# VHH binders against p46559: the designs that were tried, part 4

Target 1, 369 residues: p46559
Amino acid sequence: MTAIEKFFTEKSPDSEQVLLKVIELGIDFLGGEWKNVDKSQVNVSRVHGGQSNHMFHVTSSTSATPYLLRIHRQPPSQVFTDTVNLAIFSERGLGPKLYGFFEGGRMEEFLPSKTFDVNDVLVPENSRKIGAIFPLYHSINVPVSKSRRCVHLMREWLNGYESLGGGDYEILPTTVNYSDHPKSVSIKDLNHEIDNFEKWSTEIFEHTLVFSHNDLASTNILELNSTKELVLIDWEFGTYNWRGFDLAMHLSETAIDYRVPFPPGIKMNGDLIDNPPNIQIFCEAYVEADKKLKNRSPSDPTAEVKALIQECQFFWPLTNLFWALSAMKHSLLKFENGVDLDVQARDRLAVYFHLKPRSQKIYEELSKK

## First folded at step 23 (VHH)

Design d22
Fold by ESMFold2, last read:
Structure d22 (fold): chain B 369 residues (1-369), chain A 125 residues (1-125)
Amino acid sequence: as target 1 above (369 residues)
Amino acid sequence: QVQLQESGGGLVQPGGSLRLSCAASGFTFSSYAMSWVRQAPGEGREWVSSISGEGGSTYYADSVKGRFTIARDNVKNTLYLLMDSLKSDDTAVYYCAREYTIEYGRSTIETFDYWGQGTQVTVSS
């Protein structure tokens, strides 16, 4: 554990040492507005729920700019991408401002906001707003590998699962009501599924590569209190990827509720798994915003929206396989996030196999052109 | 209109006792966890004790464990702090505060949205 991590974990947030340290950081990175702040004017609140960072909300009773303090729990290699992405989006006004970074941590803007839940994302106006903001993020050039996609992370998780002693995986019991899946799958079978989807995606959708969030569940969307504008947060899974995966991830997560008590800490809404009510509005907003951003006139807006919906449907099962593989590995690591990871893995594998035939049909239809 | 009003502070001798009260109005008292927080001159605020909305769980800072008792009366909408074996370093303004949780992405921030005006406790030989 680094010296700075020990400092912030071993001392109470209200201790004199912590209060003086956060004033020092405020002076160093935010400047003179913190120079006249006394420890009696400072509040430090621990932020709970982070697995990669120890987080603190730092405020004062003065006009000094409040900030979020992140003290990294992970080695620099695991936080590097997050920091680069934050800096890039911060400079473009597309995320929280990055106030500074230092060995073992960083400081960023706290956004007074409402965090969306699964119900908020299904409100038609919110669906429209979310669809409309994706093209802005998709237009950003990020200086990271364009060949490292969702499938490569999936392979890393599957390899990790195997190296931890994992073998054939039983799909039953599930909480979803599907029966068109195998009883179990081998590591070889799962590699075959990844390879097939990579082949299909590369052949049909390589032209759709954009820098993608890859994890836009409702809880990664903040609605600003002041402007009602939406801000996307938590880019830890960000990669270049086929845009359809990014969009399908958002849509497929509308069927999944993580707010339920553990165990199991997860509930899938069977009515929404393959029929999200917001897909039309979301895709219409994406197409419209993308055309406006690129300053082009539509040739056939209805056909373009239909094609984008098909694109989302193609990637839908892959989003479930993605999280199934993550859950399989992290279950063996005994990772604790308030979710029964084997319930998640089993349900998502069942959903994957249930939806895969639609994706295969879409591939076959489009590959004939 | 949420209001919190502390009372019961005063001057006591070391080893003495006090009972602080906080009258709450303008909200459903039993729905909120409540805390006592103190602040000595020139120091930051120090959390003292918390109690859950229905009173089933109580928590104490190490500096006061075994000497202070937090309680609530959800019929009278009143929060209490029974302070025994008082020491000179217990001298502070004592605030009652309503706990509140900010959801921020996948994270939560436990903080306080309403504070009383405070009541002075002075422990002097």
Scores: ipSAE 0.570, ipTM 0.811, lowest interface PAE 1.8, mean pLDDT 90
Fold by OpenDDE, fold request of step 24:
Structure d22 (fold): chain B 369 residues (1-369), chain A 125 residues (1-125)
Amino acid sequence: as target 1 above (369 residues)
Amino acid sequence: QVQLQESGGGLVQPGGSLRLSCAASGFTFSSYAMSWVRQAPGEGREWVSSISGEGGSTYYADSVKGRFTIARDNVKNTLYLLMDSLKSDDTAVYYCAREYTIEYGRSTIETFDYWGQGTQVTVSS
């Protein structure tokens, strides 16, 4: 534990020491009205729910700019990458501003906003908006490795699962009713699945590599109170990936509710999975926005939209395999996040095997072209 | 309009007891967790105690634990703070506050959206 972490975790947020420290940080990185703020005017609230960092919401009764204080718990390498990403986004106005960073922590803009829920992302207009903002993020050039982190992570998680003593995994879906899956999968089987998708993706979609969010669930979308603009947050998984994977990730997440107040704390909607209602409008918006962004001549987008939909469909099962493997590993670690990870893993695997044939077919078709 | 009005403050000797009240109006009182927050001269606001909407859960700052008791009467729309074994360090303006939780991504921020005007508590020999 770093000194600063110890400082903020052992002391009460309303302690004089913490109040003075956050004032110091405010002065040092933001300046302005923070120079005139008294400790009696400062409020520090702990932000709950984050597992990766200690977070505090710092406000004052003055005109001083409020901010989020993040105290890192992550490895330095991850902190570095996250900070770089945030810095780039900050400069481009695509996310919360980075006010400052220091050893062991950073200061971020607090965005008064509404966090999207599972219903919000199903609203067609919201889907359109989300589709339209993706090209902005995908156009960002981030000086990080262009390796396919998703594939690496899948293998890492699978290896971790095995190392933790995991064996053959029985697929018993709970919230979905698919039956076209094997009864169980071995580690070898899962590796084979990863290999196949890696091969297919590399052969067909390598030209689509973009900087990706890779975790755009509803809860990672903020609607700003002031402008109603959407801002994507939590770029923990931000890395280069196939465009279709990132888009499919979001679309696939729109069919999943993680805020179920009763066990297993998760619900997947098979109807939404089989027939995503907003995939058309989402892809249309993407194509239109992308053309505009790249100053492309107006043309009939029909073929491009169709192709993009197909691309999303291709990657849809892979997104489920991705999180299934994560859930498999973390379930063995007894990670508690309000969701039954075994249920999630099984359901996602069921979805994967249900949709996989379509992906294979798409690969076969596109390979002939 | 949401209104919170504190009462019951005053001058008390060390070791004495005091009962604060907060009259709430303009909202469904039982639907909200309520808190007492105090501010000593020259100090920041300090959370003192919280109680859930139905009164089933109570929370206390370490500084007041065992001495203070938070309670509520949802029929009377009143929040209470029973303060026993008062110390000089308990001297502050005590505020009644309605709790509010902000969802921020996957995180939540506990805050207050409404405050009373406060009542002065002075513990002095």
Scores: ipSAE 0.446, ipTM 0.772, lowest interface PAE 0.8, mean pLDDT 93
Fold by ESMFold2, last read:
Structure d22 (fold): chain B 369 residues (1-369), chain A 125 residues (1-125)
Amino acid sequence: as target 1 above (369 residues)
Amino acid sequence: QVQLQESGGGLVQPGGSLRLSCAASGFTFSSYAMSWVRQAPGEGREWVSSISGEGGSTYYADSVKGRFTIARDNVKNTLYLLMDSLKSDDTAVYYCAREYTIEYGRSTIETFDYWGQGTQVTVSS
């Protein structure tokens, strides 16, 4: 553990040492009224639930700019990518402002906001707003690897699962009502599934490569209190990827309810798994916003929307496999996030195998062209 | 209209005792965790103690453990701080504060959305 991490974990947020340190950081990176702030005017509140960081909300009774302080818990390589992503989107007004970074931490804007839940994302106006945001960041050229994609994260998790002693995985019992899946899967079977989807995706959808969020569940969408505009947060899974995966991730997560009490802390909504009610409105908004950003001449919008829905349907099972593999690994690590990770893994594997035949059919149809 | 009104402060000798009260109105008192927070002149605010809404779970800063007792009466909508074995370092303005949780993505910020005006406690001989 680094010296800065020890400092912020071993000392109370209201201790004199912490108060003086956050004033020092405010002066160094923000200047302005922080230069006139006394410790009697400062408040430091711990932010709970962060997985990658120790986080603090730093405020004062003055006009000094409040900030979020993040003290990293993650390896340097993971921190580097997250910080680069934040800086890029901060400069473009698509995320919180980055106020500064230093060895072991960073400072960023706190956004007074409402965090969306699954019900919020299904409201038609909200679905339209969200669909319109994706082209904004999909149009950005981010200077990171274009070869590291969702499938590489999946392989890292599967390798981690194996290294932790994981083996064949039983898919039953599930909470979803499907029976068109194997009873268990081996590590070899799962590698085969990843390899097949990578092959299919590369052959058919490589032209759709964009920088993707890869984790746009409702809880990563903030509605600003002041303007009601939407801001996306937590870009830690950001990579170049096929745009259909990014869109399908958002849509498939509408079927997942994390608000249920632990245990299990998760419930699949069977009515939404293969037919999210917002897919049409969402894809229409994407196509319309993309056309506006690119100043394209009018074309057949109905055909473009149908094609985009097909892209989402193709990637839909892959988004479930993605989280199943993460859950399998983190269950062995005894990771605690309020979700029974084995329930999640089993249900998502069942959904994956249930929906995979549709993706294979789409691949076969498009590969004939 | 959320209102918090502290009372019971005063001058007391070292080793003495004092009971602070906070009358709450304008909200469902039992639905909120409550805290006592103190501030000495020229110092930052120091969290003292917290109590859960209906469960009676209590938490204390190390500096006051074994000397202070937090309590609440959900019928009278009143929060209490029973202070024993007072020391000069306990001299401060004591605030009653309503705990508030801000959802921020997958994270939460524990903070206070309403504060009383405070009551002065002075421990001197």
Scores: ipSAE 0.571, ipTM 0.804, lowest interface PAE 1.9, mean pLDDT 89

Design d22
Fold by OpenDDE, fold request of step 24:
Structure d22 (fold): chain B 369 residues (1-369), chain A 125 residues (1-125)
Amino acid sequence: as target 1 above (369 residues)
Amino acid sequence: QVQLQESGGGLVQPGGSLRLSCAASGFTFSSYAMSWVRQAPGEGREWVSSISGEGGSTYYADSVKGRFTIARDNVKNTLYLLMDSLKSDDTAVYYCAREYTIEYGRSTIETFDYWGQGTQVTVSS
């Protein structure tokens, strides 16, 4: 535990020490009205729900700019990457501003906004907006490793699962009704699945490598109160990946509700999975925005949109495998996040095996071209 | 219009007791968690205690734990703070506040959206 982590976790947010510290930070990194703020005018609220960091919302009764204070819990390497990403985004106006970073933490812009829910992302116009935003991020050159971190994470999680004593995993869907899955999968089986998709993706879609969010669930989308613009947040999984994986990740997440008020706390909609209602408008918006961004001449987008839809469909099951493996590992660690991780893992595996044949067919078709 | 009005403050000797009340109106009282927050002169606001909407859960700052009791009457739309074994350090303006949770991404921020005008509590010999 870093000194600053200890400082903010052992002391009450309303303690004098914390109040003075956040004023100091405000002065050092934001300046302006923070120079005139008294501790009696400052409010520090803990932000709950973050598993990876300690977060605080810092406000004052003055005109001083409020900010989010993030105290890191991640390894230094991850912190570095995240900071670089956020810095680049900040300079380009592609997310919350990074006000400052220091050893063990950072200061971020707080954006008064509405957080999207599972219904918001199903609104066609919102899907269009989201699709149009993706090319902006995908066009960013980030000086980080271009390695396939998502594939690495899948393997890491699977290894972790095994190390924790996990064995054959029984697939018993709860919220979905698919039956075209094996009864059980071994660690070896799952490794083979990862290997196959890595191979297929590398052969067919290697040219589509872009900087990706890789976790664009509804809750990672903010609608700004002031402008109604959408802002993407939570870039903790931000790395280079296949374009289609990132897009499919978002689309696949639109079929999942993590805010179910009763156990198991998660629900997947098979109808949305089998027939995503907004995939066309989403991909159309992407293609149009991408063309504009790259100053391409106007042309009939029909073929390109069709190809992009196919690309998303190809990666759709892989997104489920990705989170299934995560859920498998973390379930053994008894992580409590309001969702039954075993149910999530089983259902996602069921979805994976249900959709996998389509991906294989796409691979076979594209490999012949 | 949401209104919160504190009462019951006053001057008390160390070791004494006080009961604060907060009358709430303009909203469904039982639907909201409520809190007491205090502020001493020249000091920041200090959270004192919270109670859930239905009154099933109570929370206390370490500084007041074992001495203060938060309660509510949802029929009367009233929040209470029973203060026993008062100390000089308890001297402050005590505010009733309605709790509000801000959803921010996957996170939530617990804050207050409405405050009373406060009631002065002075503990002095």
Scores: ipSAE 0.459, ipTM 0.777, lowest interface PAE 0.8, mean pLDDT 93
Fold by OpenDDE, last read:
Structure d22 (fold): chain B 369 residues (1-369), chain A 125 residues (1-125)
Amino acid sequence: as target 1 above (369 residues)
Amino acid sequence: QVQLQESGGGLVQPGGSLRLSCAASGFTFSSYAMSWVRQAPGEGREWVSSISGEGGSTYYADSVKGRFTIARDNVKNTLYLLMDSLKSDDTAVYYCAREYTIEYGRSTIETFDYWGQGTQVTVSS
């Protein structure tokens, strides 16, 4: 535990020490009205739900700019990458501003907003907006490894699962009704699946590598109260990936509800998975925005949109495999996030195997071209 | 309009007891968790105690645990703080506050959206 982590975890947010510390931070990084703020005017509220960090919402009764204080719990390597990403985004006016960073923590802009839920992302207009935003992020150059982190993470999680004593995994879907999956999968089987998709993706989509969010669930989308603009947050998984993977990740997440108030705390909608209602409008918006961004001449986008839809469809099962493996590993660690991780893993694997044949067909088709 | 009004404060000797009350109006009282927060002179606001809407769960700061009891009467729309074994360090303005949770991404922020005017508690020999 870092010194600063210890400081903020052992002391009450209402403690004088914490109050003075957040004032100090405000002064150092924001300045302005923070120089005149008294500890009696400061409110520090703990932010709950983040597993990776200690977070605090810092406000005052003055005109001093409120901010989010993040105290890292992540490994240094992740912290560095995350900080670099956030810094770049901040400078480009993408996402919350980074006010400052220090050893063991950072200060971020608090954005008064509505957090999207599973219903919000299914609204066609919202889907269009989201699709139109993606090209901006995908155009960013970030000085991080261009390696396909998704593949690395999948292997890492699988290895972790094995190391924790995990064996053959039985696939028993709970919230979906797919039956075209194996009864169980071995570690070897799963490795084979990863290898195949890596191969396929490398062969047909290597030219599509872009900086990606890789976790754009509904809850990572904020609608600003002031402008109603959408802002993407939580770039913890931000790295380079195949474009289609990032897009499919979002689309696939639109079919999943993680805010189910009763066990298992997750629900996947097979109908949405099989027939995503907004994939067309989403991809149309993406293509249009991308063309504009790249100053391309207006042309019939039909072929390009179809191709992008196909690309999303190809990566759709891989996004499920990705999170299935994560869930498998973390379930063994008794990770509690309000969702039954075993149910999530099983259901996602069922979805994976259900959709995999389509991906294979796409590969076969595109590999001939 | 949401209104919170504290009462029951006063001067008490060390070791003494006080009962604070907070009268709530303008909202469905039982639907909200309520808290007591205190502020000593020159100090920041300190959370003291919280109680769930239905009164089934109570929480206390370590500084008051075992000495203070939070309670509520949802029929009377009143929040209470029973303070026993009072110490000089308990001297503060005590505020009643309605709890509010802000959703922010995957996170939640617990805060207060309404406050009373406060009642002064002074513990002195």
Scores: ipSAE 0.437, ipTM 0.765, lowest interface PAE 0.8, mean pLDDT 92
Fold by ESMFold2, fold request of step 24:
Structure d22 (fold): chain B 369 residues (1-369), chain A 125 residues (1-125)
Amino acid sequence: as target 1 above (369 residues)
Amino acid sequence: QVQLQESGGGLVQPGGSLRLSCAASGFTFSSYAMSWVRQAPGEGREWVSSISGEGGSTYYADSVKGRFTIARDNVKNTLYLLMDSLKSDDTAVYYCAREYTIEYGRSTIETFDYWGQGTQVTVSS
């Protein structure tokens, strides 16, 4: 544990030492507006629920700019991508401002906002707004590897699961009512599934590569209080990837309710798993915004929307396999996040195998073209 | 329109007792956890004690455990702090504050959205 991490975990946020430290940081990175701030004017609130960072909301009774302080729990190499993405999006006005970066932490803008839930996402106007903002992020050239995709993260989790002593995984019991999945899967079986999807995706969707969020559940969408504009946050899983995975991740998360009590802290909505009600409006907004952003003349919008819907449907099961593998590994680490990770893994594997035949059919259809 | 008004402060000798009150209006009092927070001149604000909305759970800073008692009357919409065995270090303005949770992405910020005007407690021989 670094010295700065010890400092912020061992001391109370209202202690004199912490108050003086956050004033020092304010002076160092935000400048003279903090130089006349006294400790009696400062408030530091701990932000709970962060897994990769210890977070604090720092404010004062003066005009000094408030900030979020992030103190990393992870090694520098694991937080590198999130920091680079924050800086790039900050400069383009597409995310919180980055105020400073230092060994072991960073300072960023606090956005007065409402966090979306799954019901907010399903409101048609909100689905349209989310669909319209994705092309802005997808158009950015982020200077990271273009060969590291969602499938590489999946392999890392599966390798980690094996290294922790994991073996064959029993899919039952599930909370979803499907029978078109195996009773258990081996690590070899799961590697085969990853390899097949990588092959299919590379053959027919390689031209769709964009820098992707890969985790756009409702809780990573903020609606600004002042403007009602949307901001996407927490890019820790960001990679170049086929855009259909990124869009399918957002859509597939509408079928999942994390608001249920723990245990299990998760419930799949079977009615939404196959065909989310917002996919048409969402894809229409994406196509329209992408055309405007790239200064393209309108073409056959019905055909383009239909094709984008097929991209989402193709990647839909892969989004479930992605989180199933993460859940399998982190269950062995006894990771606690308010969700029974084995319930999540079993349900998502069942959904994966249930939806996979549709993806295979789409692959076969598009391979002929 | 949320209003919190403290009363009951004053000058006491070391070892003495005081009872602070906070009259609440403009919201469903029993739905909110409430806190006492104090601030000495030139110092930061220090959390003192909290009580759940139903009154069943109470929490205390180490500096006041065994000497202070928090209570609430949800019929009268009033928060109380009974202060015993007072010492010079307890000298401060005492604020009644309503607890509030901000959802921010997957995270939460536990904070206070409304504060009273404060009542002065001075412990001096």
Scores: ipSAE 0.576, ipTM 0.810, lowest interface PAE 1.9, mean pLDDT 90

